# Miniprotein binders against F-box protein At3g56470: the designs that were tried, part 1

Scores and structures below are computed, not measured.

Target 1, 367 residues: F-box protein At3g56470, of Arabidopsis thaliana (Mouse-ear cress) (q9lxz3)
Amino acid sequence: MVTRRRSKKKKKTKRKKQSSKEKEKYQTFINLPCDLLQLVISRLPLKDNIRASAVCKTWHEACVSLRVIHTSPWLIYFSKTDDSYELYDPSMQKNCNLHFPELSGFRVCYSKDGWLLMYNPNSYQLLFFNPFTRDCVPMPTLWMAYDQRMAFSCAPTSTSCLLFTVTSVTWNYITIKTYFANAKEWKTSVFKNRLQRNFNTFEQIVFSNGVFYCLTNTGCLALFDPSLNYWNVLPGRPPKRPGSNGCFMTEHQGEIFLIYMYRHMNPTVLKLDLTSFEWAERKTLGGLTIYASALSSESRAEQQKQSGIWNCLCLSVFHGFKRTCIYYKVDEESEVCFKWKKQNPYENIWIMPPLNLIDLPLFDHRI
Below, numbering starts at 1 at the first letter of every chain, in headers, positions and changes, except where a header shows other numbers.
F, E and O stand for the ipSAE by ESMFold2-Fast, ESMFold2 and OpenDDE, each averaged over both directions (binder to target, target to binder). V2 = 0.75 x the mean of E and O + 0.25 x the DockQ between their complexes.
Where letters were taken out, [cut] stands.
Atom coordinates printed by the task and the answers are left out, and those that the model quotes come from them; centres of patches stay.

## First folded at step 1 (miniprotein)

Design E1
Fold by ESMFold2-Fast, scan of step 2:
Structure E1 (fold): chain B 367 residues (1-367), chain A 81 residues (1-81)
Amino acid sequence: as target 1 above (367 residues)
Amino acid sequence: SKLEIRVDGNKIYVTVTGDPEELAEKLIELAELALKKGDPELIEMLKLFIEWLAERGDPELAKRMERLADRFQKLKEELEK
């Protein structure tokens, strides 16, 4: 069903128990040829695919290969008043509730490569958290303003992992802080402020090909190259229609995209030309699906239109106490809107699940 | 030192020629005075300056100011009750 109206409501129900009939279904697949097994597994929800992958090595290989092809990012909703978390899988249109007491008092700052960056404003503690393994990697404390954005370049298990933030903006200077995973302390760098005369806040940060791209609330794009210790502000601004009510920046395989949302018209998708530094409007994503939230984005190249999420924008938007997620099909210029049960405002972020989900705490029936 | 402040809605723009640490100390002292007097309007004004300076100060200074901003917010909530 397709609508441009924001008031559409659709509820999701959670399956509470695995049935004996489903176990019997898996047993019938043990002697199937690989092609037929893959066809059957491709029709299973992610939860059932994970269970099927635990049966034996052949099933595991088939299930993992399908997850490589069909795995989509998951949306995490964080409660501001509770340590409760809700996960949503858009491919299966299912959600589940999780409880992470180890994250009590933390807010989410960024997501990349299956890891979350978490900050505690009361203790000034920063940590990386993997919600699929529950691994924690703490970092030196850093004071952050409430609306300050932070990003990292890759998983903290890599020695090349770099944290980046802009800590202050004055009339004359920009102060940038960076941290490499094994450093003793944060590095501070100061650059001339080449942004607009009006005060600018950074709304979006993405990392691409060794460079951090930072988008301001006025549409100015700045870049930081840590290898050169270089800060620059690009001269162009994205062409946008008046009355935009949301903005998302994303990166996919070296390409930078910008999405403008509107209340009463279709989203505008722009792509940055890395040679001219000019934005150009795009009417197709060439099979790419973009998953965007205020703090971070994920993207996936779709192999088949039959996936149902081909050439699509999957945007999580919150209006006051209302929680909505929209799916916009770029080719069809059509959207579907979902409303969730709770009315409390939530922070949300997209995260890419790992390919091997067997025996992870996330899939315990007790949670 | 020369200090020029422009207020535009909830945004504060400041140009400082001289020691920025002196400005920070002055704003901290004014915030403590506002806390002692319990003046809601003075508290509101100084909260905006503290938030602005926290964005633009050294991390050590920002930590000191965030602790004051927290006490400031608690007093404001109590007085506006």
Scores: ipSAE 0.000, ipTM 0.152, lowest interface PAE 19.3, mean pLDDT 65
ESMFold2 (binder alone), alone request of step 1: mean pLDDT 61; pTM 0.403

Design E3
Amino acid sequence: SEELKKALEEIKRLAKELGVEVEVDGLEIRVDGNKIYVTVTGDPEELAEALIELAELALKKGDPELIEMLKLFIEWLAERGDPELAKRMERLADRFQKLKEE
ESMFold2 (binder alone), alone request of step 1: mean pLDDT 54; pTM 0.345

Design E4
Fold by ESMFold2-Fast, scan of step 2:
Structure E4 (fold): chain B 367 residues (1-367), chain A 107 residues (1-107)
Amino acid sequence: as target 1 above (367 residues)
Amino acid sequence: SEEVKRAIEEIKRLAEELGVTVEIRVDGLTVEIRVDGNKIYVTVEVTGDPEKLAEALIELLELALKLGDPELIEWLKLVIEMLAEKGNPELAKKIEELAKRFEELKK
């Protein structure tokens, strides 16, 4: 343990008083036609978009609409030195340093809808944490193996939030544990293991259309339907690619994608046919950008083909002795590295920021 | 004793390669591990509770898996075998059973 214990950092956000010249410029912009206003706002960085949303109702509506379209996932880096975290927006090349003493002793398990799922292996405590609001939602304790994967269906503020984990208790049986918001205890279900005997763990879990999809280290795909308490192993397997050194599964609006990483060749993107449950290779994402890390992924549909993140894979991965964020343009088959930082891939995760950022007290205008 | 000494030197070598400072004291067949920052202390004693020794060895295997070095894991299995062979046959069997359970969890 090398982390120093210090008093909680208090960050104060102070709004800058507008100058007369600055106010005059804003008065001119307030009177712009809607289409010109949207053109001006679309060129603003996220920080300035947030500020612009405070000008008046018309600007607020335009800025929020653009954030719905253009807000990208942020990458969280976990510091080993302190309870310090770095939030990075790769689309704008901006970062913000944060301190979360409340997460001391916790490791990250999953990210979805702006929330992190955290686990303390010493206390068996599970905790939902929102890094933007600092809201904490503790969950009932659960013993987990060191490499056991977890997922959840949606934000814990929803009554439909479901926690999910899957483990092989013995090689003959699959054990699934679920927890619904406001339940008294975890529900345990046991199913016969019909996966190949040489699988040893579940590597990726995604939630889509009410179902959890679970990918094994051997490429087998299984699904769990909590409404039916139904477990099924799908017959299709992704094409075997010799020399793959990483695999990421992601979901976007009901579609399931699988990404194979290679040491010496371009990534391969596969899409699941939900009718046949067969995998098909994709040479384009149709404007989709996928943000993948070892524990979870985010995605967004890009509206502008001129965007540097159009049709792109944004990967948080260990590559060539460097831990970095890699941008790969699928249709151009080209790679760009934007940030180099020495860190373990398991020490970073993608998160979707909230659309209303104006009330975030942690932003000190240094992003 | 020469085999145990070689095993200890190999643990030191692998720990150094992983960037961890290790000090080891050897007195027998009991393995006790202590982690203090980046420093791991391993004690091996001739006299010990077989159950306590098995637990300590499983904790060491779990630590090796968290460090992500497959060669260290295979090497620790060899050390466990060598230490158990010099002890009670029931101790060897118990350690082997726990090692098998751990390997099955990995698979």
Scores: ipSAE 0.000, ipTM 0.123, lowest interface PAE 22.3, mean pLDDT 64
ESMFold2 (binder alone), alone request of step 1: mean pLDDT 52; pTM 0.339

Design F1
Fold by ESMFold2-Fast, scan of step 2:
Structure F1 (fold): chain B 367 residues (1-367), chain A 81 residues (1-81)
Amino acid sequence: as target 1 above (367 residues)
Amino acid sequence: SKVTIRVEVTGDPEELEKLWEEIYRLAEELGVKIYVTVDGNRLEIRVEAEGDPEKVRELAERIKELAKELGLEVEIKVEEK
């Protein structure tokens, strides 16, 4: 069966006047006053800010400037079964599902400056991966124990990028391996073991002011200075720890923080005095928000109390009875829990998104 | 192809410490690059070596002899990569 077609004459003159007026109205929207533009864009979550940056150059500049002030880390959950990954934006309270077949067989080791360090225990392959660009930077192979920690100093696109791990701890010696960008091979350094003998592993590593700070499972703090090829165990006793079910170390603008989590008590936040190497308890973070995960942590300063993510501890997973994402407001001593699937602490990590996401594969219209 | 040797040694902790220190010294003398992991809880030393195939094989034989002198059990696997 065939239906008959009809056509209608177009009213050219009326549509031309309307088109001109609509074009003028559109130009008015693009050319908003700067203070009004800033007000509108400041209320957009990161995802919408990124999309808004595609409208025109003026909006792009305004969006990028606000990302410098208001960008929050995103959370990645890794699946072992189907190479699927969940990316969560806390500002939107929404997830995005991604598939990275290039990461099949890899486990996450560390996150910094928008890059993930990935390791394949079957092939001994090390790989930097940027989930926002899908760039891969392979590194020389290295055999690692399953509980061994590795960290890096900054993005692998920088000539200053340094990989760091402690490969061996004997009762007399500590063996450290480092790799600088463009080196032919891993550098091995051996130092006398000055840690207590009841220590046997490192739990947390952070990079600050050119130095790697390494926290042991017993709470001892050691540092490695790659410029001096120097290893030192900081003087003094570990901080007093009442019963805890989790411990996180993070760095912000040269300051080192230690967080103890408890099953039935409020978290304890400690700050390291870099002069005395003593820990002092903090009852407020002064607007700082800490994003803690087992392998790596992020932090950012926030000046706006009404943002909902201000003076807060953000945890993707923690040990104990509940394995849920929590936001803990330090000054209010209050918790906000999210309903998340139970996750292994080593199968999730916080990552800082880059400022220019609009041109990246995550936002491509795939055919 | 590169020749890689994986050595796993188990035994008494004091003798494992002596073996680890000597393996490091031998590898330096031979110009062979090694990665050594000591698992104190399992009383194991695991060694992976990379370099000139002839020198890597020489290191493996010397590790085997030294482990035997110290009364330690050793398993050597040679992988061509």
Scores: ipSAE 0.000, ipTM 0.248, lowest interface PAE 14.5, mean pLDDT 69
ESMFold2 (binder alone), alone request of step 1: mean pLDDT 73; pTM 0.696

Design F2 (at its last look DockQ between E and O 0.58; V2 from the best seeds 0.00; counts 0 for: pae E 16.2 > 1.5, pTM E .687 < .8)
Fold by ESMFold2, look of step 3:
Structure F2 (fold): chain B 367 residues (1-367), chain A 81 residues (1-81)
Amino acid sequence: as target 1 above (367 residues)
Amino acid sequence: SKYTITVRIEGLSPEQLEEFWKKLYELAKELGLEIYVTIDGDTVTIRVRAPDEETLRKFAEEVEKLAKEMGYKVTVEVEEK
């Protein structure tokens, strides 16, 4: 009798130990430290990320947050013949075809923060358009002498949004128009034209640290400070002329970069010295990935190498006789893990998708 | 088919000049012309690609009318380049 009792006690102890060990494993798996959970989730493709988000609330929050961290800029392609547009996610190699009849006659002028600035040169209508939500924010009409570049400082949903353009350039003066959110009308300012007479158009405009930097087709850099209502042409020139076939400008964390393509050679990256206003060549991007087109630029500094593109230039360029989107590695640490497809001759613009991809009216819920 | 119209206008403010510039482009669009405008002080130079001399003459006449309607003192010169 005593032997049977000890045997039963040993079985009970073994089952309790095994049951406790199994519960501890499940509890440990579910209650992983946040940094370990993020590491595991960062290794998942999107479909597995979505499946993992159904595990529990903690996993759901981590998966959704990390999807936002992994989100890369998309390309938007415009048909020249109709009102059709195509959104392309290079990380998933997925297309979404869209039709916006309400934008008939409009041209893209600038893109930032997931918004497009659209202008109709026949009606002088101006509006912000979000292709992901289809939201429109109309602006007062605006006439411009030529197809000048426009820019804005941030999303039009912000009370800080400021629109900027140069409406006319004469040999003697430049007319600048600005529009601050909730203003009734455009503010007009006129400044002496300090550019050489052969510098009549701006190719690139970037907003950084409260200031608009404007690069001309010949490499002159000008500055407009809206808080001071101040305009001036800055000293310094890049060592080579910026060509329309390969000149891009972008901003990252207050630093201004210029990307040249001289003929069909590899691009050169320059960084602006904000004290001397001279351009210095950079041989590396230090982990920064730049996505650039004629009317938009985006940049990403990855926390870790988690995407198929890292430390690269992703450019919408004129290669041969075709406009296309291509990438360039800048050093040995650059990473590209998938093949980019040569695009149709549509104009390509980089645009950031919104934070919650699943709730978008255009999003395929099968992902 | 490549012509230059020179308009000399006294006393325009930048705002008045922008309005004149806008109306020049609208007129050129109505007549199916390509124009390129440069402005140096009181001198407005309009480079025109016109399909024929009759269309150019009509444009030059309308430019002069426009300038006078806006109250400007004008001299219009047309030359072929």
Scores: ipSAE 0.283, ipTM 0.695, lowest interface PAE 4.0, mean pLDDT 72
Fold by OpenDDE base, look of step 3:
Structure F2 (fold): chain B 367 residues (1-367), chain A 81 residues (1-81)
Amino acid sequence: as target 1 above (367 residues)
Amino acid sequence: SKYTITVRIEGLSPEQLEEFWKKLYELAKELGLEIYVTIDGDTVTIRVRAPDEETLRKFAEEVEKLAKEMGYKVTVEVEEK
């Protein structure tokens, strides 16, 4: 009987010594100078940033502050067959399957500031949807005469949120519809059509500095200022190489970028001059990472040259059974020929995660 | 009655799409039709407002012929509004 009691005491003492060494390691990290704390947190993937934010108030504030700067957009995949959605975090390389029965029959139109614009083509219903909180903001119905591009200015939680779409392009006139937050009705504005009389569909819409920029499939850029109720076609034409199979337009800190994709050559990057409204070719993204999708694209300034994810174009790719993203480096030294295949624009979109991801039901460890 | 045709054309290359559009706008101009075209992925949707069903039918037949000559799969949907 005496031998069994000695074994249990040795196991308890080893567990107490391991628990004290783990506590001592945690205490040494809590006392990091603010600059070193920021440096450490800035290097953490989103998962570890989330975990680090639960350590203490100082770590929480630093983690949240650095998330604003370094949080990668997430990719949402929309099923064609069921009401299933897949959220992909590039930073963690993790997928989360979600079901949103409330979005049955809806298609994505746009993404900005952590919100999706969703449209039901059968009921003509529009809503804003936050996939992280499951919040829905319904809007007045909009009859669409075609698969028109739509965009909004900021999160619908802001009273300054403006929804924009071009509902008709005729030989003589362009009809624009706008919806302001807290409006009960759509504002309709009609302008003289100054687009080329050739086929012009709006493929890309970006909001920057109070203005909507609308790019046509022919490379015509138009501007709508909602404050002035002004519409104009800009003179500039992007230098387009033959064989472009798609484009992405994004805004970063008031600058507008246009990326042309090709089947057999590397992407071309253009930057808009806001004084001349001319497009200049760029050999690099100037340290930006662009998360590109057909309806909307996100941009990030990567401060961390050490991540290797600077000057990158991030694109959704489907490799057999796994939906993932790829980072294509856009630099002068890139000898890698990237072959782009056009995808259905409604299959995937980039979305910004909220800063407070920890409090989200998505991370409840019960799955 | 305003007749609206929705023509969907699948499998277009960017170069073929540009050529197809030129021919579509020429055809619409000859018939005096106002057309609106949208691109979604590899699918082109053409909406046309015709004054009568016969003009609409003729436009739909010529679009189907044009797309078939170019080797595209076409779906023509006619809606009366």
Scores: ipSAE 0.000, ipTM 0.249, lowest interface PAE 12.0, mean pLDDT 76
Fold by ESMFold2-Fast, scan of step 2:
Structure F2 (fold): chain B 367 residues (1-367), chain A 81 residues (1-81)
Amino acid sequence: as target 1 above (367 residues)
Amino acid sequence: SKYTITVRIEGLSPEQLEEFWKKLYELAKELGLEIYVTIDGDTVTIRVRAPDEETLRKFAEEVEKLAKEMGYKVTVEVEEK
């Protein structure tokens, strides 16, 4: 902490020097009326908005207000060889590199509310990590299979934060392990197996309205309600997906979406009807943009069609040995593809940045 | 190439299954293999990506040894892609 505080103070000094340079660059705008200032700032990508917020208190307040409306998720890519991480801003199509020595030996499991869930398969250590603040919250060890999925309900700064995983599935029983933030140990619960006989693994987990929804590779949707300690398998399942080469489940404000990717066809978007438990295809998202990756997803609502990201699927996929970010406009059935360095798709995840980014390490290590 | 190792089990407790999973993944890690473990009825299926047949054979032998120690039957099937 003391070392981190010194680092943050040094970074604030660098930020002040950069802020002075930005004041020189924007000298012609320093005396703009408030309406014109907000118009100029609203046209800045998030990265430039963050830098502009360092100019003075008036600009800071204007920039923060616009972030409430225009904040988009960032994509984190994990290096295979060192403690380096690439951060990708989809609105700018630009990368920056970060180094997190504290994550050496860890792999990412899940992302929610600006926090990553990280697992070390050598030590069995689990920890929450915030890449924006570098805060760490360690947890009791848990042995996990390589392909085992985990999820959590909200930021670990909340006493209501709950971790969830399905540790084993047998012919007769399912074993679920949960951990509340600040508990002494993991809780184990065993339930009757109500999945179909050819059950395989869980591909996707999302948290919505107090329950965890788990999608199997056979299309079965199961739920776990921690308040009732209740496990159930829902009767509905998504349509058979011949030729699909990717599946993403996401949650937005109580609504659950499922996205099928195909090699030679446009993606299919389905929405779960929580009353009938039936999946229905969607041809529009009503201004919603979904950011999907293999381990977790983020979303945001956009009110203006003039936005660069509106009614879109932003998908992190690995195709032809290249890391690709695909922007697919659902209502226009059109695709824009951006390619860069080859990378394993399981080593990337979407994350929502906080609204105040001015004090973050990112601004010391921009390349 | 993908390979499938099938292990038949009866009446496993959650604790016995967890120990079996742990040993399978540690063994795969030691040999540098990627495995994907699934349950189909009373059968545990291990899908393996191996760089060569020798590494797969070594892994299959150790899985068979482990399964027999725990009272299970093992079959190995090669699936080509």
Scores: ipSAE 0.000, ipTM 0.351, lowest interface PAE 11.5, mean pLDDT 69
ESMFold2 (binder alone), alone request of step 1: mean pLDDT 70; pTM 0.627
ESMFold2 (binder alone), look of step 3: mean pLDDT 70; pTM 0.618
ESMFold2, look of step 5: ipSAE 0.000; ipTM 0.271
ESMFold2 (binder alone), look of step 5: mean pLDDT 70; pTM 0.623
OpenDDE base, look of step 5: ipSAE 0.000; ipTM 0.195

Design F3
Fold by ESMFold2-Fast, scan of step 2:
Structure F3 (fold): chain B 367 residues (1-367), chain A 98 residues (1-98)
Amino acid sequence: as target 1 above (367 residues)
Amino acid sequence: SKVVILVEVTGDPEELEKLWEEIYRLAEELGVKIYVTVDGNRLEIFVEAEGDPEKVRELAERIKELAKELGLEVEIIVTSDPEEAKKLIEEWKKRLEE
């Protein structure tokens, strides 16, 4: 009976294949085998995706590509009260409590490509730290003022990694320090100061297409090109700051965005025209989701046609003892606030989790 | 290495005199060396700290607070780099000569 059922199934399968071939003949669209593989893999949870990536090179490439598309940034919170750290995944609404003794006495300066730049004001030590692997890459010491900002171009595992900071601003000159991977010492460059005289500090630094963009508290935008050793203050009117309670600059695939937060109004999103250097308001992000904090930002483009999770701002805000993560849909002008119960968070920053085959040591091993 | 700070303050001469007296007192308390000059209604202060940037930062913040209370405009420039310090001192000397 089993043999007869198998023979009958084989006949149905052959008939079904013939019917499918005739349907394909009358369709103008053909899905490639790789598209079908990606569809199957996209439905796998992370654990099964990791297992699938070990089967062969083609599956590995497909699994890694889908992690690039579906991985969201995580929010890391720093506490100075109990020397604890919290990592939050907004897509799963899960948090993980961590203790990093190696970061004792350090403050966070910047985040990019899964790495944090940390600074110790007592020792003047600079440290790249990966919270997922616990890898540490120490950098040459540099004295930094409390309000001084620093950025880097890419992961410190790359020979193209570049540290950037503005160390002094005088009436006539601006002094920039850079450190290239494997250099013996910091490089100092001095340029004519063309910034407004009421400049007090930098609010935001982003790296885009080989250059650093620096936004001042007065809205002046300057750029530094390390390949040309070139500093310029961009022409045009600075964006108006109409009583905002927060300002975030972010970069995505060569495009620069500026977000103004207001206590009693919806946030405004501006995009820089790199030809005219004028800011234009945007009411849609074309599927882009922006994750913004005061020191750094991350972004993700939604290429799957899911209308419900499109054009979103994910903003971290601190006010007193309250941690607030705000999800704001730009097109719908709708806001969802998530408040965390833990008191006295010190700092926050968005970080991109790793896309490699190494399992994350932050997963709860007791599950 | 030494930390150098240049502070420029402009405003009413009577308020500048009050600021100068307080800055001098704070510098003595914090153990930092200061260089002070007065040109018309402009007060310029160089501050050097003996390897303690925390004290220089505290002095800078207190100067900002006092200047704001007195209705004065203040510009503050800080560096720990010896080459930057030399350039700040040279720039300050040039502006004194203008």
Scores: ipSAE 0.000, ipTM 0.181, lowest interface PAE 18.7, mean pLDDT 66
ESMFold2 (binder alone), alone request of step 1: mean pLDDT 70; pTM 0.666

